# VHH binders against Mucin-5B (MUC5B): the designs that were tried, part 7

Target 1, 189 residues: Mucin-5B (MUC5B), of Homo sapiens (Human) (q9hc84r5073to5261)
Amino acid sequence: CICSMWGGSHYSTFDGTSYTFRGNCTYVLMREIHARFGNLSLYLDNHYCTASATAAAARCPRALSIHYKSMDIVLTVTMVHGKEEGLILFDQIPVSSGFSKNGVLVSVLGTTTMRVDIPALGVSVTFNGQVFQARLPYSLFHNNTEGQCGTCTNNQRDDCLQRDGTTAASCKDMAKTWLVPDSRKDGCW
Short names: E, the ipSAE of ESMFold2; O, the ipSAE of OpenDDE; V2, 0.75 times the mean of E and O plus 0.25 times the DockQ between their complexes.

## First folded at step 1 (VHH)

Design f7 (framework vhh_7zox_3)
Fold by ESMFold2-Fast, scan of step 1:
Structure f7 (fold): chain B 189 residues (1-189), chain A 120 residues (1-120)
Amino acid sequence: as target 1 above (189 residues)
Amino acid sequence: DVQLVESGGGLVQPGGSLRLSCVASGFTFDDYAMGWVRQAPGKGLEWVSDISWGGSTGYADSVKGRFAISRDNAKNTLYLQMNRLKPEDTAVYYCARTYVYSSGEIFDYAGQGTQVTVSS
C-alpha cells in the first residue's frame, strides 16, 4: 500500500483514491486501528515551529512525524546558511543520515529528502517538506489503517473513512475530520 | 548532482504519436513525484502532466484523453505517451522532478528538454 502527497495539497490514498485538501493544522495521515505493529502512526504538521526551523521573518515549515513503539521521529526542512536542508529529529534530538536505533533507520538523500525505514515491517516513509510518500506492506497492514491516507484494503469504496467511523462521499470531507485536537495552535481553528 | 535527460522528441504529422522518455540520475527516483512541462515558441511554461510516488496521475485539460504519463522505477525512467498530436502540441518538453502547480508553478529541477514538432 502506498500513500502520497505532492504539490502541497494533492493526496493519493493507500488504495489509489485522489483528492485535494489544504489544511493548516496537524492531521493524522495514518495510524493503526488496532495496535499490532508498535502503534505505527504518521502525522503531517503544516506549521512546525522550532528554534532551528524558524527564522525571525520566516513561516514555520511543514513536518512529518512518525510514532513507532515509544519513539518519535520528526522530518522537517530548515534553513542552513541560506539553503534548505532536511532535519531529522529522533526523540527531539537531531540525527545525521545513517543513524539507526531500535530497528528504525534514517537517511537523507541530496539535501532535503529524508527517509525512514523500519525493515522488520517493510515500512518506508519519505518526505522533503513538500511531498510525502509512505509504503506499507498490504500483508501486515490490511484492514488496520485509518487517517487521511485512507484504508489499506485494495478497495477504494472505503477510502474516505472518517474519524467517527463513517465513510464520506468525498475524501476532501474525510480529510478534515483527521484534525489532531491536541495540536491546537494560534490560528489553527 | 541531479540530472534529467529527455529523449523521444521529433517531427510528426497531426494525428500521429510520440513517446517521450526521461532518464533520471543523482537522486532516488521513486522518492519523488515527476512530471512533464512544455514551452511553445514565444510562450511561457505550461504544466502537461504529473505522476505521484504512488502512481496517481494528473493531466492538463488540453491533453487529457490523449496523453498518458507512466514511470518505471527499476529503470529510473519517466514516460509520456502522446497520441492524436495537434499542431498546438508543438513545444520543447521538459521532464521535471517534483513540482507545485499553482499560479506561479514551482519546480525542483528540470532537464534540458526535447523538441516536439507537429506539422502538416
Scores: ipSAE 0.000, ipTM 0.124, lowest interface PAE 17.0, mean pLDDT 79

Design f8 (framework vhh_7zox_3; at its last look DockQ between E and O 0.04; V2 from the best seeds 0.00; counts 0 for: pae E 17.1 > 2, placed apart)
Fold by OpenDDE, look of step 2:
Structure f8 (fold): chain B 189 residues (1-189), chain A 120 residues (1-120)
Amino acid sequence: as target 1 above (189 residues)
Amino acid sequence: DVQLVESGGGLVQPGGSLRLSCVASGFTFSSYAMGWVRQAPGKGLEWVSDITRGGSTGYADSVKGRFAISRDNAKNTLYLQMNRLKPEDTAVYYCATDYFGSLEWSYDYAGQGTQVTVSS
């Protein structure tokens, strides 16, 4: 099951359904319906996308959060001396490429492409601020995922599963239901 | 909404000094790298300087040794001390933040900028 996002707004679900969505909040990309393998969950924070007119028009900074067991890994991009660099936070602590803890490996390819591997699960997540890809083994995660990435069932008919358990007519409509409410973020409640 | 309000610009003679300030609001200032960019007449936006969350500073070659960036997280304020100003430093200076990232290098800014004019 491969879920991807590119261009800041184009999504492809685990089962290959493409749709466009551009939110300005944090959304559940993927989570286990039943916690079987560390209660894995992925979030995409888009709250910076509409922070200003300029940002809304030209840029959409994002952070991808990976929750695995008790660990929280955040992938984002930061500026370092006029250049973008990947920034990986492991439990809110910046870590370097090659960092590993409790079965999670993080790495940076080039300057901005961040990768998180969970070898025990065969899970890999990549993110560079605008492009996201999550690879989950079907054998482990099939029919046990929900979120903007869909259900990982090899059936596109059920990809647009909403938070309330119903299936939307479109995944675009589904996508917004995976909002993570945050009253601290404007318009994200 | 994110706001960046620049101040401190003005007209100075070559060799003079200015100190720019930027007051940020609408985000956790201390959590983001901050910077200054400038746009000279007829030119594109140019990176001038930045300071990381950890306080590491960087400077464009054109201003290295003359400009000093600093931040006061308690005041949500970014500073740019500009010494030995040159006519080529004439530009609108914008406070910028990596709050707004993209695939390619860019700081985002939300302010109107402050005009710096260096002329004899």
Scores: ipSAE 0.026, ipTM 0.413, lowest interface PAE 3.8, mean pLDDT 88
Fold by ESMFold2, look of step 2:
Structure f8 (fold): chain B 189 residues (1-189), chain A 120 residues (1-120)
Amino acid sequence: as target 1 above (189 residues)
Amino acid sequence: DVQLVESGGGLVQPGGSLRLSCVASGFTFSSYAMGWVRQAPGKGLEWVSDITRGGSTGYADSVKGRFAISRDNAKNTLYLQMNRLKPEDTAVYYCATDYFGSLEWSYDYAGQGTQVTVSS
């Protein structure tokens, strides 16, 4: 099962359904319906404002958040001398390529492409600030994913599963139901 | 409004060639980097190539030596010359720009794409 996003608005679900969604908040890309593997969750924050990003660049980049067991991994980009560079925070501490802890491996490919592997689950996630891709093995996650990435069922019929458990007529309509409420952001609650 | 319009896709036999075009409007084309990404059926996005405003080019290993990116700033047009096409090149091809990298919402736009199908 592979889910991807390009340009911040073009999505392909785990089962290959394509749609466009333009949201400025944090949204659930994927979470386990029933927590079997450490409650794996993926979130996309479309306006990730760090103190440095807010002050230095006068803009907020996207960030991909991975929650696994008690770990919180954030993949984002930052500006260094006018050039984007990947920034990986492991439990709020910056880490470099090759870092590993508690079964999570972090690597950087090129200058901005960040990769997180969870080998025990066969999970691989990449993000470069513009393109996201998550690979989950069907054998472990079948019928146990929900979010903007849809279901991992090898069937596009039920991909547009909304937060309330119903299927929307379009995945664009489904995607907005996966809002993560955040009172710190205007219009995101 | 930023608009990117891809064209030039089609059905070709293995070993054939296609030239993709992307006509841009709504921003100063010559001031920004441009690039191509693609999405194969049922797969995620793959970076293919980019070109800086100064003309420096980059290519994914899978296409290096077969594809050539270029730009015509007078026509606001980005090109991708695709030679010796293989079945694995089958995808929808999108053009992109780093214009959005200078603005808060900078990763939000791509064109409609153009379909490339390589089969015998």
Scores: ipSAE 0.000, ipTM 0.134, lowest interface PAE 17.1, mean pLDDT 78
Fold by ESMFold2-Fast, scan of step 1:
Structure f8 (fold): chain B 189 residues (1-189), chain A 120 residues (1-120)
Amino acid sequence: as target 1 above (189 residues)
Amino acid sequence: DVQLVESGGGLVQPGGSLRLSCVASGFTFSSYAMGWVRQAPGKGLEWVSDITRGGSTGYADSVKGRFAISRDNAKNTLYLQMNRLKPEDTAVYYCATDYFGSLEWSYDYAGQGTQVTVSS
C-alpha cells in the first residue's frame, strides 16, 4: 500500500482514493490501529516552527514525523548558508545520510529528498518538504491502518475512516478529524 | 492537562493474578484508544495490549490468552486483567493513550506507573 501527497494539498490514500485537503495543524497521516509492528505512526506538521524561528512564523516549513518503537524521526527542510537543505532529526539529534539505528535507516538524495527505511517491515517513507510517499506491505499492515492515508485494505469504500471509527462520504471531511492536539498551535485549523 | 493514574500492581507468586486500573482525565476518554506498555528492569518499553474506541482489542504474543484489556467509558477507566503471571511479566506497567496521535506514555502525565513483581 502506497500513500502520497503532492502540490501541497493533494493526497492519494493507500487504496488509491484522491482528495484535496489544506490543513494548518499537525495531522495523523497513518498510525497502526493495534500497535502490532512497533506502533508505527506518521504525522504531517503543516507549520513546523521552532522557538528560534518565531519572526518568520508565516514561512515555517512542513515536517514529517515517524514514530517506530521508542524512536522518533523528524524530516524537515531548513536554511543552511542561504539554501534549503533536508534535516533529519533522530530522537531530536541531527543525523547524516547513511545513519542507522535499531533497524531504521536514513538517507538523503541530493540536498532535500529524505528517506527512511525499516527493512524488517518492508516500510519506506520519503519526504522533501513538499511531497511525501509512504510504502507499506499489504501483507503486514492489512486492516491495521488509520489516518489521512486511509485504510490498507484494497477497498476504497473504507478509505475515508474518521477518528471516531465512522466512514465519511468525503475523504476531505475525514482528513480534518485526524488533527493532533497540540497546545503549541493554539488557533490552528 | 492529560493525566493518567495507574494502580493495582503488587507482589504475586507465579501463576497468580492481578488487575491493573488506569484513571484518565483531561480529555474525552471515550474518543481515544487506550493501552498498556511495560518496562522490565534494564530493558526497553514493550507494548502489552490496546483497546480501540469501539472495543476491539490487541495483545502482544507474550501475553495472549493470559491478559484481558477492557475499558469503562462512564468511569474514564482502563483495566488490565493479568492471569497466570510469570516471572517474565515483572515490570512497571504504564497506561497509554493515542490522544497525541499514537499510543504514548510519559512520566509527565502517566505518573509513576504501577510495579508488578512476580516472584516466589
Scores: ipSAE 0.164, ipTM 0.573, lowest interface PAE 5.9, mean pLDDT 84
ESMFold2 (binder alone), look of step 2: mean pLDDT 83; pTM 0.854

Design f9 (framework vhh_7zox_3)
Fold by ESMFold2-Fast, scan of step 1:
Structure f9 (fold): chain B 189 residues (1-189), chain A 123 residues (1-123)
Amino acid sequence: as target 1 above (189 residues)
Amino acid sequence: DVQLVESGGGLVQPGGSLRLSCVASGFTFSTYAMGWVRQAPGKGLEWVSDIYSGGSTGYADSVKGRFAISRDNAKNTLYLQMNRLKPEDTAVYYCAKDTFLYSGSYDEYFDYAGQGTQVTVSS
């Protein structure tokens, strides 16, 4: 199953449903319904690309976070000597390409494309500050994912699963229900 | 400028094999992730396989065990060995670089993909 986001607002779910959603907060991209494989969870933190915060304004991905077992991995892009470079924080500590710990491997390709692999699960997540892709084996994750990436079921009918367990008519409506509450952010919906 | 030239497609019978090649130029091939994506008639893009600069590989569940990706950094060439081909593998296969591998849209990233090579599996 493969989920992707590009252009700041375009999504393709694990079963191939496409939709557009302009969020300005942190949302659950994917999490396990039943905690079978380390309670794997993916989050995308979005913000406005410019100071103009209107409903039509462009959204930019800020960071992609991965929670696996007791580990937190954050992928973001920062400026180093005037050039964009990927920055990977592993349990809040910066790590370099080639780092591995507890079955999790991280890589940076070129200067900005970050990749996290969990080989035991066949899981791979890639992020470069503009595009992300999450790859999960159907054999392990079928019928056990929820979030903006939808359900990994090979059936597009259930892709728009909302946080309350109901299916929305549009995945755009589903996407907003996966908001991660942040008591520090006024105006997040 | 990035250039990716695919070859090796063709007509083959079910159960047959084909080997696709992609010759890259215009960038430091050895430092980038490379892969293959395909588009079947009337369908969207499907990621098939990737290989990182260090040799780590990934495969779509639909091709796992049948396809093998490899790279020759000295020749700037990416390969896809396709075995036990099925009618469902019929598609245009595109060589893809870095960002294009992970995008759902060719509209924004076409400069990082080749022109494609047609694979038809038919009896």
Scores: ipSAE 0.000, ipTM 0.177, lowest interface PAE 13.1, mean pLDDT 78

## First folded at step 2 (VHH)

Design c10b (from c10 with N59Y T103E; framework vhh_7d4b_2; at its last look DockQ between E and O 0.01; V2 from the best seeds 0.00; counts 0 for: pae O 8.9 > 2, unsure alone 63.0 < 65, placed apart)
Fold by ESMFold2, look of step 2:
Structure c10b (fold): chain B 189 residues (1-189), chain A 121 residues (1-121)
Amino acid sequence: as target 1 above (189 residues)
Amino acid sequence: QVQLVESGGGVVQPGRSLRLSCAASGRIFSIYAMGWYRQAPGKQRELVASISSGGGSTYYADSVKGRFTISRDNSKNTMYLQMNSLKPEDTAVYYCAAYDWSEGLYEYDYWGQGTQVTVSS
């Protein structure tokens, strides 16, 4: 199963359904329905990063968060002396390419492309601040994913399933139901 | 918003030690995770060591593990890097950085201006 986002708003679900979503908050991309593999969860924060070019500040980093067991890995892009560079936070501490802990490997490819591998699960996630891709083995995750990336079922008919289990009229409407409440941000609760 | 100032750099012979300090000015030091980075001429900046806001967790690059120790004293708003058994390969400008990820995803990262460390025989 492969889920992708590109162009800041274009999504392809695990089963290949394409849609556009321009939310400005943090959203659940994927989480396990039943906690079988360390309760793997993926989140994308694009607060204010979907605003117009005039509102898009250099300090508006998109961030992809990966929760796995008790670990929290954040992939983002930051400004270092006027240049964008990838930043990987592992349990809230910056780490560099090649770091590994508890079965999780992190790496940086080039300047901004960041990768997280969980080899025991065959999981890989890449993010460069604008484009992400998450690859999950069907054999382990089938019938056990939900979120903006949809289900891993090889069936596109269930891809616009909302948080409450009902089918939305569009995947744009489904996608907004996966909001992560954040009272610190206006309009994100 | 904080200002970071590094000090303690200098020229030393291989095998000797230096201690770098990063003094913070501004409102709150104790909420930041912090780190030391270095950049040698013609090379990319690399993370050397990092430390959690409370000081309970640390990370070290493999190239310095066992030789360098990061610490912080939140009562003095200062982070330290004790550099032992210095090698010529440790020659670089050393920068301190602070990260505030607790106040939303428009995080502020703060950087010092750097201090030169030169290790030569």
Scores: ipSAE 0.081, ipTM 0.579, lowest interface PAE 6.6, mean pLDDT 80
Fold by OpenDDE, look of step 2:
Structure c10b (fold): chain B 189 residues (1-189), chain A 121 residues (1-121)
Amino acid sequence: as target 1 above (189 residues)
Amino acid sequence: QVQLVESGGGVVQPGRSLRLSCAASGRIFSIYAMGWYRQAPGKQRELVASISSGGGSTYYADSVKGRFTISRDNSKNTMYLQMNSLKPEDTAVYYCAAYDWSEGLYEYDYWGQGTQVTVSS
């Protein structure tokens, strides 16, 4: 099951349904319905969106958060000497490419492409500030995912699963239901 | 490795049209999501449009919606950007980009060298 987002708003669910969604808040990309494998969850946080040309044009998802067991990994892009660079925070601590802890491996390709691997689960997540991809083995995660990435069932008909457990007519409509309420963010309550 | 080569840029007056092409080589073209970026002088590179590997889905920046059309021909390993109703604000170097899904993961983004588009009276 591969879920992807590019352009800041273009999504492809685990089962291959494409849709466009623009949001300025934090959303659940995916989470386990039942916590079988460390209660894995992914979030896209738009809090870091700036007034940059790229961000403005793409409705920039600026931070991807990965929760696995008790670990919190944040992938974001920051400006260093006028150039964008990947910034990986492991439990709120900046870490370098090659960092590994408790079965999680992080790496950076080039300057901005960040990767998180969980080898034991065969899980891989990549993010560069505008493009996201999550790979989950069907054998482990099938029929146990929900969020903007939809279900991992090899069936596109059920991809638009909303937070309340109902299926929306469109995945765009589904996507907004996965808002993470945050009173600290304007319009995200 | 994947190589991307842009073409079709040039100097045009406002309101005119250009069609950019991006020829890809090195790997199976159909496995890449593709996109066009542009960078104007003194500005950051910005996404203009993107297209899924199969061409079934497209994205456009708000600034070019209704004027630009992205398409691809996988049989020719080529992506296109039809730019209509060009404005001076569209002046920039346009870059072709490919997002590699070949390993089931986004690991690489490939870039062309860029093609200059100048819109001026």
Scores: ipSAE 0.012, ipTM 0.247, lowest interface PAE 8.9, mean pLDDT 86
ESMFold2 (binder alone), look of step 2: mean pLDDT 79; pTM 0.805

Design e10b (from e10 with T58Y S105D; framework vhh_6fv0_2; at its last look DockQ between E and O 0.59; V2 from the best seeds 0.00; counts 0 for: pae E 6.3 > 2)
Fold by ESMFold2, look of step 2:
Structure e10b (fold): chain B 189 residues (1-189), chain A 120 residues (1-120)
Amino acid sequence: as target 1 above (189 residues)
Amino acid sequence: QVQLQESGGGLVQPGGSLRLSCAASGFTFSTYWMYWVRQAPEKGLEWVSTISGSGGSYYYKDSVKGRFTVSRDNAKNTLYLQMNSLKPEDAAQYYCAKELPYGYDFEDYRGQGTQVTVSS
């Protein structure tokens, strides 16, 4: 099962449904319906603001967050000496390419492409600030995913599964239900 | 204002090669990430490749790695996609796309595209 986003708003679900969604908040890309493999969850924050953004320029890059067991991995892009570079926060601590902890391997390819592998699960997630791809093996995750990335069921009929368990007619309508409420962001309720 | 013109598509046999070009104008080409995307009749719009403004960072959809090479010439404001070992699954209308501000859509700024056809 492969889920992707490009251009900030163009999504392809695990089962291949394409849709456009222009949310400016944090949304659930994928989470396990039933905890089987460490409660794996993926989030996309379309407007990730840090203190450095307020100090230099008002630029809030996207961030991809991965929760696995008790670990929180954030992939984002930051400006270093006027150039974009990948930044990986492992439990809120910046880490370098090649860092590994508790079965999770992080790496940076080139300057901005960030990769997280969970080899025991065959999971791979890549993000470069412009595009993400998340690969989950069907054999392990079938019938156990929900979120903006839809279901991993080989059936597009249930791809637009909303947070309340109903299927929307369009995945654009489904995607807004996966909002992560954040009172600190305007309109993210 | 932003203008993108794709070219270089055509008919090719399986295993053949094509080089796509995207002529860009109306913006500072070298400062933006650029994309190649494609659309086949039954598959919807699919991302293919991305390259940074400098050309120093690039990334590919897994199914095209090793076969496709993205590049850019910032002096000529031109984006390229070298496509080798073409397969029937690669047949599609190919578009280049510019990195856009949040809230803007590729559909509003896309070029005409160029057709790649792979005869089985």
Scores: ipSAE 0.121, ipTM 0.562, lowest interface PAE 6.3, mean pLDDT 82
Fold by OpenDDE, look of step 2:
Structure e10b (fold): chain B 189 residues (1-189), chain A 120 residues (1-120)
Amino acid sequence: as target 1 above (189 residues)
Amino acid sequence: QVQLQESGGGLVQPGGSLRLSCAASGFTFSTYWMYWVRQAPEKGLEWVSTISGSGGSYYYKDSVKGRFTVSRDNAKNTLYLQMNSLKPEDAAQYYCAKELPYGYDFEDYRGQGTQVTVSS
């Protein structure tokens, strides 16, 4: 099961359904329906602003968050000396490529391609600030995923599963239901 | 108004090469990530490559790595895609697209596309 997002609005679900969703908040990309393997969940924050973000004109990058067991990993992009670089936060602490803790491995390829591996689960997530891709083994996660990435069932008819458990007519309509409320962001509640 | 115009598509044999171009206008070209995306018959839109504003960072879909090369000339407001060792599965309508901040619709910021056909 491979889910991807690019261009900020183009999605491909685990089962290969393509759709476009315009969102400016944080959304559930994927979570386990039943917590079987560390209650894995993925989120996309379209405006990841750090506390140091001061200027109204400042661009906040996208951030991909990975929650696994009690761990929180954030993948985002920052500017260093005028160049974009990957920034990986592990439990709010910046870590370097090659960092590993409790079965999670993070790496940076090149300067911006961030990768999170959970070898025990065969899970891999990549993000470079523009393109997201999550790879989950069907053998482990089938019929146990929900979110904007849909279900992992090899059935596109059920991909548009909404938060309330119903299936939408379109995945675009489904996508908005996976909003993560955030009162700090205008229009994100 | 953002304008993008793709060119360079055509018919090639397997193993052949094409170079796509995308002329951009209506925005500060050098400040935006640019995308190449493609849509094959009966398939959905998929990303192929992306490159940062400066050109210092670029990424490829796994299936095109080692064969395709993305580049840009910011002085000319032009995006390029060198496609070598083309395969039948590369046949598609190819589009260039602009980075969209804040979750805007990708479809509103792409060109009309250029057709790539790979056939013996």
Scores: ipSAE 0.054, ipTM 0.516, lowest interface PAE 3.5, mean pLDDT 90
ESMFold2 (binder alone), look of step 2: mean pLDDT 83; pTM 0.835

## First folded at step 4 (VHH; framework vhh_6fv0_2)

Design g1 (from e10b with Y58T K61A; at its last look DockQ between E and O 0.38; V2 from the best seeds 0.00; counts 0 for: pae E 9.4 > 2)
Fold by ESMFold2, look of step 4:
Structure g1 (fold): chain B 189 residues (1-189), chain A 120 residues (1-120)
Amino acid sequence: as target 1 above (189 residues)
Amino acid sequence: QVQLQESGGGLVQPGGSLRLSCAASGFTFSTYWMYWVRQAPEKGLEWVSTISGSGGSTYYADSVKGRFTVSRDNAKNTLYLQMNSLKPEDAAQYYCAKELPYGYDFEDYRGQGTQVTVSS
């Protein structure tokens, strides 16, 4: 099962359904329906604009969050001395490539590519600020994922599973139901 | 206003090579990530490659990894895609695109495209 986002709004679900969604909040990409594997959850925050952003189309970085057991890993991009750099926060602490804790491996490739591996689960997640990919083995996660990445069922008919447990006619309609409430953002509560 | 113009497409035989170019204007090219995507007839858009604003990081779809190379020349405001060992499945309209600002649609930030045809 592979889920991806590119171009800021173009998604491909775990079962290969393509759709476009232009949400401005934080959304659940994936979470376990039944907490079998440390309650693995993935979130994408689409609204990471700097305080200096203007009304024009300014660069607004994204942040991808991974929750696993009691660990919280945040992947984002920052400017360091005028250059783009990947930033990985492991339990709110910046970490470097090669960091490992409690079965989670962190890598930085080049300047902005961030990779998190959970080898015991065969899980890998990559994010560079503009593109993410999440790879989950079907053998472990079948019938146990929900969110904007859809189900891992090898069946696209059930991919647009909404938060209330029903299947939407379009995954665009499904995707909005996976809002993570955030009182700091208008319309995201 | 963002302007992107792809060129370099054409007809090649399987195993052949093409180099696509994308001339960019209307924005500070070196500060934005750029994308190559493609669309075969009657199919959805497929991501091909991404390059960071500085050119220091490159990324590829598994279907093209090892065969395609993305690059950019920030002094000339030009993005490139070198396509080697072309296969019939690579035939598509190829687009370059600028990174999307938060909340904007991808379709508003791409070029007109250039056609790549791989004959059997």
Scores: ipSAE 0.007, ipTM 0.352, lowest interface PAE 9.4, mean pLDDT 79
Fold by OpenDDE, look of step 4:
Structure g1 (fold): chain B 189 residues (1-189), chain A 120 residues (1-120)
Amino acid sequence: as target 1 above (189 residues)
Amino acid sequence: QVQLQESGGGLVQPGGSLRLSCAASGFTFSTYWMYWVRQAPEKGLEWVSTISGSGGSTYYADSVKGRFTVSRDNAKNTLYLQMNSLKPEDAAQYYCAKELPYGYDFEDYRGQGTQVTVSS
C-alpha cells in the first residue's frame, strides 16, 4: 500500500484512487483503525508554525508528523543560510541523519529528503516539504487503515471513507472530514 | 489563465530515450515549483519528479532515479524531462503540473499530457 501527495493538493490513496484536496489545517493522512502495530498514524500539517525551530522561517512550512508507539516524529523543512534543509524532530528534539531509537530510523537524503523507516513493520515514509509518500505492507496493514490515504484494501470503492464511517461521494469530500481540530489555527475547527 | 502544454512523447524501444517539454504561460513561471506526473493504463496518477522555481532543487521518484532528469528554462517558461534507459513500466501519459496556492485544484493546473509508449 503506497499513499502519496504532491503539488500541495494531489493525493493518491493506498489503493490508487487519485483526488485533489487543498486544506489549510492539519489532517489525518492515515491511522490504524485498530492499534495492532504501535498505533501508527500520519498527519500533514499544512502550516507548521509552533515549533521554535521554524520560528526563523519566513513562511510556515508543511510538516509531516509520524506517531508510533510513544514516539512523535516531525519532518519539516527549514531555511539555513538561505537554503532549504530537512529538519527532523524526534520527540521535539532536532536529530541528525542516521538517528535511531526504539526501532525507528531517520535519515536525510541530500539536503531535504527526509526518510523514516520502521524496519520491523516494513514501513517507510518520505517527505521533502513538497512530496509525501508512505509505504505500508499490505500483509500487515490491509483493511486496518483510515484517513486521507484510504483503507489499504485493494478496493477503490472504499477509499473515500469518512471519519464517521460513511462513504463520501468523492474522496475530496472525504478528505476534509479528517481535519484535526485546532483552535490555535484560524478556520481549523 | 494558467496554461500548460506537454510535448515530446512517442514510441520508443526499451533502453531508449525521450525528452519531454512543457510550455507554461499565464503565471510567473520562475516562482513556482513544477511537477511531472504520469498515469499508466489502469493505474492511478504517480508523481515522477519535481523541481524548484530556480531549478536549484530537484527530486525524483525512486522508480526513475538515475534515469530521468528534470530541468527548466525560466527564460523560455519551459519545463523538461529527460528520460533515459526507458523501461516498459515507464509507459504512461505524462503531465506537467504547477505548484498550487490555497484553494486551487491540482487537476486544473496540469496540461493535456503527452503519451509515452515503450515497446520492443
Scores: ipSAE 0.482, ipTM 0.775, lowest interface PAE 1.2, mean pLDDT 91
ESMFold2 (binder alone), look of step 4: mean pLDDT 83; pTM 0.831

